# Designs tried in a protein design chat: VH-VL binders against q9nrl2r1430to1533. Part 296

Target 1, 104 residues: q9nrl2r1430to1533
Amino acid sequence: GGVHELSAFEQLVVELVRHDDSWPFLKLVSKIQVPDYYDIIKKPIALNIIREKVNKCEYKLASEFIDDIELMFSNCFEYNPRNTSEAKAGTRLQAFFHIQAQKL
Key: E = the ipSAE of ESMFold2; O = the ipSAE of OpenDDE; V2 = 0.75 times the mean of E and O plus 0.25 times the DockQ between their complexes.

## First folded at step 21 (VH-VL)

Design m7q (framework fv_erenumab; at its last look DockQ between E and O 0.74; V2 from the best seeds 0.76)
Fold by ESMFold2, look of step 22:
Structure m7q (fold): chain C 104 residues (1-104), chain A 121 residues (1-121), chain B 110 residues (1-110)
Amino acid sequence: as target 1 above (104 residues)
Amino acid sequence: QVQLVESGGGVVQPGRSLRLSCAASGFTFSSYAMHWVRQAPGKGLEWVAVISYSGKDKYSVDSVKGRFTISRDNSKNTLFLQMNSLRAEDTAVYYCARKPSYSRATYFDPWGQGTTVTVSS
Amino acid sequence: QSVLTQPPSVSAAPGQKVTISCSGSSSNIGNELVSWYQQLPGTAPKLLIYENNKRPSGIPDRFSGSKSGTSTTLGITGLQTGDEADYYCATWDDSLDAYVFGGGTKLTVL
C-alpha cells in the first residue's frame, strides 16, 4: 500500500507499455478479430486495464499487481502456441518484467 | 492440401437472394474462424464477415448487416453466406478465407478461387 | 476511399527494384501486424508477406516487407514480367473493428 507503491506500479506499467514487445498486450483482444478468444480465456486482462486499476488504487498488495501481470502472460501462453509471434513477444516481455520487478 | 472452393454465385436482380457455399478440405475446419471477403469489378478487397469455430458468434461489416448472414456446418466442412435484399453495390467476386487462430493474427491464408455475384436490373 | 492508402500504380523495368507504400494510422498499421497480398490477373489473392516482414513458404526472398510507424512498404527486387499484378496491404483496424485492405497498387513491368 501507500503512495510510493502506487508510483512504482505506475512506473512499471509505463515501462511495459513502452517495450517493443507490448503490442499483443496493450488492450483486450477484439471479439470480432478473434471471435473464439473468450470461450477459452475466462479471465481476460491487458495493460490498459492494469494501468487503470493502478490509477484507481485497486491493488492493495504488490502480489495482486504482480498476479494480474502474470495472468496476462499466462493467458497469452494458454491461447497461443509457443512458436507464434504473440507467445514469443510474451516470453520476452515477461523476462523484461521480471528484471524490472526487482526494483519493487 | 488445404483447399477452399466457393460456389453458388450467379446473376440476380436487385432485391433477390443468393446463398454462397465454401467447401473446405485438408484441415480441421471446426478449429478455425472463417471469413468472407469480396472484390467489386475493377476494385479492391473488402472484408465482409467472420464466424467463430462453433458458429456461435457472427460479425459483418455495416454495409451488409441485416442483409447477409454468415453460417457454417462443421459436420460438412462447409461455410455459407446467405445474401438477402441484394443491391447493385453487392456485385463482386466473393472469396472465403481462413485466418490463423492466434490472438492477434491479421492475415488470410488460404483463399478460395472466388465465386461471382452479379446484381443487375 | 480506403483507410489504407497505396499508390494506384508503380512501374519499373525487368531486373529493377520497386517499392510499394501503404500508409495508415495508429488505429491500424501503427499497432497491428500487416500482411501483403499478390493478385495476379484473373486469380484470387495470395499471401505474400505476413506479420510485417515474414514470407510464407514458396515466396522468394526478393519480396520483402517492412513497417515503420503508421506505414508499411513492400519491396520487390529483380523484377520479372510475372510479377505484374495488383498488390494489397491489409491489417486490422481497431476503430472500425474490421479487417481493412489498401486500395491496391497495380505493378506494371515495362
Scores: ipSAE 0.719, ipTM 0.891, lowest interface PAE 1.0, mean pLDDT 92
Fold by OpenDDE, look of step 22:
Structure m7q (fold): chain C 104 residues (1-104), chain A 121 residues (1-121), chain B 110 residues (1-110)
Amino acid sequence: as target 1 above (104 residues)
Amino acid sequence: QVQLVESGGGVVQPGRSLRLSCAASGFTFSSYAMHWVRQAPGKGLEWVAVISYSGKDKYSVDSVKGRFTISRDNSKNTLFLQMNSLRAEDTAVYYCARKPSYSRATYFDPWGQGTTVTVSS
Amino acid sequence: QSVLTQPPSVSAAPGQKVTISCSGSSSNIGNELVSWYQQLPGTAPKLLIYENNKRPSGIPDRFSGSKSGTSTTLGITGLQTGDEADYYCATWDDSLDAYVFGGGTKLTVL
């Protein structure tokens, strides 16, 4: 049910945050750090935002939760070339996510 | 070859203004965020300001807010730092530096040779 | 004083290995890529290491970088007299919302 799904989402977010490759995704990119980021990325999202949405029960469907996670990775790959540490981290974390998401 | 060349430094009294320039060559200037970093005599490096590739977004360290303005002219491949209300603690070598890529990577390459600003009464 | 902490100085004889440490926190080194710069006397900083352990073109493999937790280390093997310089670590700090540098380390070749 809804309680079980919420718990599953919470647990998955915890696992993503704890992952070694989560560092590019923990929070929104700073406008000062990367001033051109938001010229390119129009739907920014990060794990802390997704966690908040989970806590507020904003995800009614697993697909909605998955969509936000995939958006997070999509943003990373859109902004960062493949040979960047961010993109490489994203690739590994996304693979991990896909395995864990099968349990939802 | 990628190159940055600063100019405009000098000796001024407190309260005066200076405008630094940084001439870029060897790369597509308009594709990169540009930074100013300064180094007081015998001291370490301090980040000062950043400007996005288009010039739309500008940010600076708190100690220079309201006094320093970063800008750029992409048609002339030039970065600027307008320094008003200069203080003694602004005395430093000022470097322009390029952020080499569209990435969260936090490094600068290359750096200009620097231009010296001395504020003294 | 600096957000990132470096030893003020290190020294070694030619041919030896030296390491320079740079200590930060979770708001900077812990969650960000780090870089190292070499500043020869009277010159501008030069990128030495970027993204924790990558060398730009032209930087010999005698120079290496590593990161663990909230600290980073610059390694220099086969020390040469020309390596005498100031070395700075750098990264982004999320708490300060600014680029930060270490205090610098003066390397003396004995």
Scores: ipSAE 0.818, ipTM 0.935, lowest interface PAE 0.6, mean pLDDT 96
Fold by ESMFold2-Fast, scan of step 21:
Structure m7q (fold): chain C 104 residues (1-104), chain A 121 residues (1-121), chain B 110 residues (1-110)
Amino acid sequence: as target 1 above (104 residues)
Amino acid sequence: QVQLVESGGGVVQPGRSLRLSCAASGFTFSSYAMHWVRQAPGKGLEWVAVISYSGKDKYSVDSVKGRFTISRDNSKNTLFLQMNSLRAEDTAVYYCARKPSYSRATYFDPWGQGTTVTVSS
Amino acid sequence: QSVLTQPPSVSAAPGQKVTISCSGSSSNIGNELVSWYQQLPGTAPKLLIYENNKRPSGIPDRFSGSKSGTSTTLGITGLQTGDEADYYCATWDDSLDAYVFGGGTKLTVL
């Protein structure tokens, strides 16, 4: 069988998923739950999509991986007012990401 | 004060139609997605439908798809539910409700007082 | 089958504490924020708890919420006769693409 080594990207995504502030980011926003979301957010993304891209070896450069994570945070701050639980969780998780990303 | 007031309920025979209205006041109606939730006599709450700010995007629970149509008139701060081909199982109190426009919000506040729909022969 | 399972009834004496449970799955409570509603007889539901453990203005701190894994709990301390009502948990279900409510729990203050 195949040998799967944990990549630095996989390790970082796992750390993000396990973080208490990951809840707004684990999966794509539903069009039914939030019918206005995709009128405002043109490039939707979530940790489950990013993890799939890591597992399929779609990130060739660390910058591509970092760009997708930053897009995820940017979408959160664009859609959600700053005083929301989503935006506050995003701010804390983004700070955590910036520290961990220094290892890349 | 933020307020929602439903109207248009009544007693109808199976196969007939009713149009419910929900009048909103005290907030910028056009900035919120709006919902209908129903409650059958002696039963729990069931989510029915949602409509986007502009009215462009509409979604409903499978049991009413093709029969119920949610709509809104932002100039009149009014939400509607057009109910066609009514069935006995549609008998319920119908509430309109507002949900915060946040990406993960799963709660409704405020709720209207409800309007009663009884489908019987 | 109920998507979110609540006990049908719970009872306690005035001044006591009661907890109302709500059990779901990874497609709802496990992945989503939860809310709780109080419904007095003949009235519309009223928001008691949102985002797992937050109270709206006007809701006393006797009401509390918590979430662990795929379950959520409503706690009520210092029970009063005016607390007799039906209580509903609610969240989003990503498998059904719908908001879901528990079956409701009737609280009786003996």
Scores: ipSAE 0.790, ipTM 0.907, lowest interface PAE 0.7, mean pLDDT 92
ESMFold2 (binder alone), look of step 22: mean pLDDT 93; pTM 0.942

Design m7r (framework fv_erenumab; at its last look DockQ between E and O 0.92; V2 from the best seeds 0.82)
Fold by ESMFold2-Fast, scan of step 21:
Structure m7r (fold): chain C 104 residues (1-104), chain A 121 residues (1-121), chain B 110 residues (1-110)
Amino acid sequence: as target 1 above (104 residues)
Amino acid sequence: QVQLVESGGGVVQPGRSLRLSCAASGFTFSSYAMHWVRQAPGKGLEWVAVISYSGKDKYSVDSVKGRFTISRDNSKNTLFLQMNSLRAEDTAVYYCARKPSYSRATYFDPWGQGTTVTVSS
Amino acid sequence: QSVLTQPPSVSAAPGQKVTISCSGSSSNIGNEHVSWYQQLPGTAPKLLIYENNKRPSGIPDRFSGSKSGTSTTLGITGLQTGDEADYYCATWDDSLDAYVFGGGTKLTVL
């Protein structure tokens, strides 16, 4: 990794945040809003956390960045039934991510 | 049909206790987090408490914390609200309500018919 | 003091349209989906709108919702006398870590 990879990660995270289907992923789920969430999801993550990790240069490899984004989608599909607005948004955003990630 | 029915309301003096029940039918009760919402006479709605589907995790608003305890019995499809040290300001209709178990859901459906609690001297 | 601000009352004649506003902040409406509830006199609240603009099964298309920034609006067209009720907006507040309701709007059909 280097500065060029970090710039690419930042650009991609900004594109994900601005996407219409980012709403389930912008921030961590509240344990009071959804008290069962953390009993099911053991490795919570959100775009705000991933963006902070990019800004702090915590990703050494593109694969580490991709793994965190994929974990975010995996958590969504594990918690939410497939017919929910959350799962549908996740499916569309993940497809968008896979197209953009080809540049990494 | 999916239904929630509250009971246990009544007239009590300040400082006493009351236990509300909410009987659920028509859905898999053990798969949903459940909520209590109250409404003072002539006033708006106020969220009170939530309990996880297993009953392990419970949260309540600061104004009732330490006095009210939410609990459930999944074998009986019943939600409870134990209300201790009741105050005049707790006078309200108490509704139980279901919220879908989705990561971003912010809505309640269905609601019970409500049970009235009056705290007066 | 409600964190979500609604007008206390609105009125219109049968067949007309009304809009009920609900104003919040970035910690609630700005970041979260909004729901709307109808409460007929002496009854429990009933879900009218969820996820800003969706209707549950059984709610007629006369009822609509919209959200822009930190505000949301409930629209009712073809107003009927049976629509006389209190209407509440609701959402989640990140700063309070709690569900919040608007103060309610009484709709009178004149």
Scores: ipSAE 0.786, ipTM 0.915, lowest interface PAE 0.7, mean pLDDT 93
Fold by ESMFold2, look of step 22:
Structure m7r (fold): chain C 104 residues (1-104), chain A 121 residues (1-121), chain B 110 residues (1-110)
Amino acid sequence: as target 1 above (104 residues)
Amino acid sequence: QVQLVESGGGVVQPGRSLRLSCAASGFTFSSYAMHWVRQAPGKGLEWVAVISYSGKDKYSVDSVKGRFTISRDNSKNTLFLQMNSLRAEDTAVYYCARKPSYSRATYFDPWGQGTTVTVSS
Amino acid sequence: QSVLTQPPSVSAAPGQKVTISCSGSSSNIGNEHVSWYQQLPGTAPKLLIYENNKRPSGIPDRFSGSKSGTSTTLGITGLQTGDEADYYCATWDDSLDAYVFGGGTKLTVL
């Protein structure tokens, strides 16, 4: 809660977006591009949506913000086999996130 | 071997219908979204349509919406394109193509050898 | 016109190198991975490059890909007469909600 925590959420999201491995997570998966995605992933989320939620002050607790970020990675690993570029990028970005989240 | 084989092409008059088939083998057909891509004579490639692995979701380019319907029969490992109200500009070689179902996949592999549709008076 | 712009033709001698450019926008190449296809005369397209710079099994390393900003290039070294073909770049376009291809580049080896 509070303005300092919301600023930290925004700073963390900016760092995630700048990371080279953010490419699978910047926006929601297009259902035309990947028509099966939403049959499998029921709680879709992406960095642009999380950033909008930060801007709208929709996160009351740091745990809620962290849960959405972890959901984003969980969706990636659920949909994509581990040997795919998407899953490998997710693994690296998640590790980076865990380091940055320690600063919260 | 992974293989896609199209059939059903031919010469038809404008306004008529044609149904293309694509027989798949060597992979689990029901695990992949499938696509049609066409190529007019002497021209480049144009994406036409996609169908989800279950067949529930179908999308096509605006130029063929309402006229072309993509479908599949997973029990027969077959993809279809029903082409109604054909126009001269639909003249092309039609390829079926497989796309990986990963969340950001943007490439097609493999392609069939194509079937030719000619729409002329 | 093609959403992705390629030169209509390119040529070089056997054994030399060529590059084929493909220019797009932030709604396609700038957003998404690109792929490249070889179409030999009278045949279907064949995947050469996926995810900007990766080769599928069976494609020799004299084919390479790169991407920078809204542009991508296909590189071919050690040119052989069997490389004469049309080459297409491809990607997804957010504005069109469609897969898009370049107009194609005809490679002539002398």
Scores: ipSAE 0.731, ipTM 0.898, lowest interface PAE 1.0, mean pLDDT 93
Fold by OpenDDE, look of step 22:
Structure m7r (fold): chain C 104 residues (1-104), chain A 121 residues (1-121), chain B 110 residues (1-110)
Amino acid sequence: as target 1 above (104 residues)
Amino acid sequence: QVQLVESGGGVVQPGRSLRLSCAASGFTFSSYAMHWVRQAPGKGLEWVAVISYSGKDKYSVDSVKGRFTISRDNSKNTLFLQMNSLRAEDTAVYYCARKPSYSRATYFDPWGQGTTVTVSS
Amino acid sequence: QSVLTQPPSVSAAPGQKVTISCSGSSSNIGNEHVSWYQQLPGTAPKLLIYENNKRPSGIPDRFSGSKSGTSTTLGITGLQTGDEADYYCATWDDSLDAYVFGGGTKLTVL
């Protein structure tokens, strides 16, 4: 049910945040740190935003939650070349997510 | 080889203006955000300003807002810093520096040799 | 005074090992990659370490970086006279929304 799904989403976000490769995704990219980021990425998202949406029960379907997580990774791969630490971290974290998401 | 060369420094009185330039070579200049960092005599490093690859987005430290303007001409591979209403505390060596365009990059490489700005009455 | 705190000076004899500390907070070192710069007398800063512990091309393995919690450390082994310089740590600060530097450490080779 909805309560169980909410708990599952919350737990998964906690696990993602605690993962060693979560550092590129914990918060939104600063406009000052990366001034061209938002010229390229049109739907920015981060784990803190996703966590907030979970806490507010904004996800009615598991697919909606998954879509946001996938968007987060997609943004990373769109902006960062494959050989960057960000992209490598994203690759590992996404793999972890895909395994954990099977429990949803 | 990647290289940055600053110019335009000099000695000016308070309230005057100065325009610094940074000539880039050895890399695709238009693909990188560029920064200015300054160092007062005998002091540490202080971040001053950043400009995006296209020049569309620019930001600066509060102490220079309204007085300094960062800009660039990608057709000439040149970065600029227009400094107006100069103050004594603006006295420093000014470095231009390149920043890698990654979402969580926090370092600069390379740095120019710097150009000295002295503001004194 | 600086957002990142470094010792003002360190010294050692040639061949010895030295470490330079850099202390910050959760809004900077705690959540961001750290870089180190070497500034020889009368020259511009040069990137020495990036992403906490990576060396750019041309930087010898005598130089190392490590990060733990809200602090980072630069290590220099086999100290040479040519290593005498100022060293700066740097990173991004989320609270200030700005790039920040340590106060710098003067390394003297005895």
Scores: ipSAE 0.851, ipTM 0.943, lowest interface PAE 0.5, mean pLDDT 96
ESMFold2 (binder alone), look of step 22: mean pLDDT 93; pTM 0.947

Design m7s (framework fv_erenumab)
Fold by ESMFold2-Fast, scan of step 21:
Structure m7s (fold): chain C 104 residues (1-104), chain A 121 residues (1-121), chain B 110 residues (1-110)
Amino acid sequence: as target 1 above (104 residues)
Amino acid sequence: QVQLVESGGGVVQPGRSLRLSCAASGFTFSSYAMHWVRQAPGKGLEWVAVISYSGKDKYSVDSVKGRFTISRDNSKNTLFLQMNSLRAEDTAVYYCARKPSYSRATYFDPWGQGTTVTVSS
Amino acid sequence: QSVLTQPPSVSAAPGQKVTISCSGSSSNIGNEWVSWYQQLPGTAPKLLIYENNKRPSGIPDRFSGSKSGTSTTLGITGLQTGDEADYYCATWDDSLDAYVFGGGTKLTVL
């Protein structure tokens, strides 16, 4: 009974997942769908992985959580040219993240 | 002008092999992942295989695994499909197609004109 | 059978509007970009629409795409006799780890 308490990290990840621009970030890029991705991106990450790390209490500092989110955006901008739908979604979602991260 | 031209099709008996080629021109072939897509007579399109820009990573649909091998020679701007143990159900027009270099974008452009493979006894 | 469902045929007169549907699931259309292809008799497929609603250079604005939930539609306005062709939707399927095509729709211009 009562309010289910979520960690600040869990709340922020849920907000990112629900955002309209989260679609490039929900899951790891498939090796079959994009066979070139893992030749270019050496530290792949996605919101489902970050959420699992939050649930397993693997982040000891807020900076570690922020670093993983920023890595996710950095990977997006490294692989996808800035004029792509993925890069545009990443730019908008990153701006949203920076506003929400002020709460951390 | 970006262009893909397939060749190597023909009429062959069940159990035999064919090797298809796709010659690319007008773009930096070595920068793009490439696909094979087929179409049986009077039927729809079916994705067959994809290969990474380097040729290191190769994936194919389950119905052809172990029989078909996709490969490429970037020095010759050529994509290949080695087809072994051919079956009647492999009868189709085979198209090569280029994949855009975007992580989530899923579309085929351009396409080659196709080469016809007929497996008959 | 096809993972993406299209009507087998549609027909209309010159100058009319037609809409071709393509229905899928959350593992494909619901979560992924959709593309549409035109195949004139005896020719290779040609890209009409990519990323749900974008047209490549050279495709007239009579062709449009839209997506809602797990379904997508191709719209053709000002129908011309030269539009008589087979039309295919296509996307990526997360569960199958494969690119999938709809069964195709034959457009007949009366």
Scores: ipSAE 0.607, ipTM 0.847, lowest interface PAE 1.2, mean pLDDT 90

Design m7t (framework fv_erenumab)
Fold by ESMFold2-Fast, scan of step 21:
Structure m7t (fold): chain C 104 residues (1-104), chain A 121 residues (1-121), chain B 110 residues (1-110)
Amino acid sequence: as target 1 above (104 residues)
Amino acid sequence: QVQLVESGGGVVQPGRSLRLSCAASGFTFSSYAMHWVRQAPGKGLEWVAVISYSGKDKYSVDSVKGRFTISRDNSKNTLFLQMNSLRAEDTAVYYCARKPSYSRATYFDPWGQGTTVTVSS
Amino acid sequence: QSVLTQPPSVSAAPGQKVTISCSGSSSNIGNEIVSWYQQLPGTAPKLLIYENNKRPSGIPDRFSGSKSGTSTTLGITGLQTGDEADYYCATWDDSLDAYVFGGGTKLTVL
């Protein structure tokens, strides 16, 4: 993709980071805080990693960017029971993402 | 009736070893990471160690690293803390505690009643 | 000393309201959820507040928690003699990669 697509990805990541429900997604899960996380989740990702990839122009297609964001939500729902604050935040943030991603 | 019951504390001389046990009941023990927290006489709480569901991954605070080993036996619903080369500074009440299986939320509920370890000459 | 700072003591009369403060930094309270524990004399700690402001089943609504920036507070209304205890704030610290507790606040009810 072009410079306009990269600008759009950066804008969307910034909006996700600023959202009240971003707290479970801002950084990678600590292996000490949650020692079982990496035994269950094989493709960990977080908004700080996605933003770094955007800034390094590692996304060549919009679909690659969208796949990384969806992987982040998928990991949340795989690890966390649906009644947790993490899963509820993920559900709301994912809905917000789907609305914003229609512009990509 | 979710319960944690510690045992194995006692009075020992410096350099000796103790093994603490924590018997769990009323929940699926193998689905929770388990923790040890200690409290020196008249002092505050200090986190000591954590172990994953299977027992494969374990971490401890630097002050006990190489001396204390956390382990578990899921078939017996029991958590252990093997304490070697004990020092006067290890004198404390030792609590086992359960953490919920969430990716971010870290808090402990329930706690055991504690077992007292006194290291004195 | 603790990385989370609490006053060492607080006191009030029965029926009054007290608040206990806990101050941290951006590596702990500023970007992690906070819990509060109550420790009655001679007993194990008990979870009082989790996820900044939620109460476990069985904890009366006289107890409340709040978080703002790098600080958190525990509020107790309708103070009772049975509330005499040590109170600890606690959270994960990203820099230390460890669970940390405040130094504790001894509540005395006169």
Scores: ipSAE 0.731, ipTM 0.892, lowest interface PAE 0.9, mean pLDDT 92

Design m7u (framework fv_erenumab)
Fold by ESMFold2-Fast, scan of step 21:
Structure m7u (fold): chain C 104 residues (1-104), chain A 121 residues (1-121), chain B 110 residues (1-110)
Amino acid sequence: as target 1 above (104 residues)
Amino acid sequence: QVQLVESGGGVVQPGRSLRLSCAASGFTFSSYAMHWVRQAPGKGLEWVAVISYSGKDKYSVDSVKGRFTISRDNSKNTLFLQMNSLRAEDTAVYYCARKPSYSRATYFDPWGQGTTVTVSS
Amino acid sequence: QSVLTQPPSVSAAPGQKVTISCSGSSSDIGNEFVSWYQQLPGTAPKLLIYENNKRPSGIPDRFSGSKSGTSTTLGITGLQTGDEADYYCATWDDSLDAYVFGGGTKLTVL
């Protein structure tokens, strides 16, 4: 149920934030820092936004939470070439997420 | 060989205008956002402006906003900085620079050799 | 004054090692990759270190970078007279929405 699911989502987001490979995902990309980002990425998202959505009880289904996390990784791989530090961090963090998400 | 070459600098009186150019070669210019960075005599580096690969999105530091306009011509592999209403504090060497198109990149490579702008009364 | 703080000068003899510090805040160095640039007199800046500790092709391994918290350092070992230059740290500042550079450190090799 709802309360237990939200606690699980909060725990998982906290674990993701604390992970060494979370640095590309902690906050939204700045339009000024990377002016091309929002021309390529149409649904931007970051861990701070996902955490806020969890805290506001905006996820009705576990699948909605998982979809937002997967969107975050998908955006990373779409924008960043595979050999970048961003893409490598994303690959490792996504693997960690898949292991932890089995508990949801 | 990746290269950036600036031109268009000179000596002008306050209130006048200059247009700087940066000619790019050795890479796909239309695939990169481009930057202008300046350095006042005997001082450090100051970021000035950025333009997206398409030229659609442009941003500049507040001290030059409304006076400087960054633009590009991808067909000619050239970056521009139109500088209007020049002030003594705009006196600097102006460098064009490329930044990698990665979501968290914070470094510039390559840099041009710079072009000198002197605003004096 | 610059947003990122560097010592104005540092000096050492040929063959020695030096460390140049760069201090910022949680909105810049604490949350972003840092890069370092070498500027020889009368020349354009040249990238020495990117992403805190990586060297571009052609930069010798006697140049190194490290980051801890809101500070970063550039290390240079086996100093050569050709290393006399100004050195700048740089990063992105989230609060200012701008790229920021340190004030620069003049390295003298005596």
Scores: ipSAE 0.738, ipTM 0.902, lowest interface PAE 0.8, mean pLDDT 92

Design m7v (framework fv_erenumab)
Fold by ESMFold2-Fast, scan of step 21:
Structure m7v (fold): chain C 104 residues (1-104), chain A 121 residues (1-121), chain B 110 residues (1-110)
Amino acid sequence: as target 1 above (104 residues)
Amino acid sequence: QVQLVESGGGVVQPGRSLRLSCAASGFTFSSYAMHWVRQAPGKGLEWVAVISYSGKDKYSVDSVKGRFTISRDNSKNTLFLQMNSLRAEDTAVYYCARKPSYSRATYFDPWGQGTTVTVSS
Amino acid sequence: QSVLTQPPSVSAAPGQKVTISCSGSSSNIGNEFVHWYQQLPGTAPKLLIYENNKRPSGIPDRFSGSKSGTSTTLGITGLQTGDEADYYCATWDDSLDAYVFGGGTKLTVL
């Protein structure tokens, strides 16, 4: 994608990182914390990786950026039961993302 | 009633081996990753090892890597720690502990009562 | 050596209030949930507070936790002799990729 899209992606990632509900998504899950995570989750991702991809101009289309953010939420809901703090934070952050993504 | 009960501790000389067991009851053992945490006399707590619910994935602190092996038998609801080439610095009370299975939980509940390992000459 | 710093001891009289501090850094307390364990003499640690300020079932409300910046505190009101124990703060350190524990604080109720 273009320079304007890249700037928009950076701004959106920054807003996601600043959100109170970003804590489950800031970095990849540690194998020490959750040794079976990578057996269950086939395409792990986190906000720090998405931000690095934005900075390296790896997103050619806005849809690729949106897909990575949605994958991040999908992974959270796949691993974590609905009543966990992680799933609740994910639900609220995903709603916030959908509002902000209207700018893309 | 959720319980963890350790056994297998004792007094051994340096270079010898010991196998610790942790018997689990009151929960679906095969659905949880299990941990070993130790406490040297008069010292604080130190994480030792973790094993996935299936037993496929295992990780340990660097100081015991290659010497200690964590394993489990889900059919017997039992967690094990095989300790080889024991050193004086391995002297501690060893606790087994459960961690909630969700992705960002970093606390342990419950803990077993502990089993004492003393490595002395 | 502990990466989380606690006072080695604290003391107060029955019925009084006490606060136990725990100091860390941006890679642990600053970025992660903090938990507290109570260890009665001769027993295993027991989860007392998790995720900064939540109590497990069966823990009375006179125990409380709070976190601010890179520090956390355990508060105990209405002290009882049965509260004499070692108290440990604990969290995750994202730079070390490790569980970390404080050095422990011995609470004496005179």
Scores: ipSAE 0.650, ipTM 0.885, lowest interface PAE 1.0, mean pLDDT 92

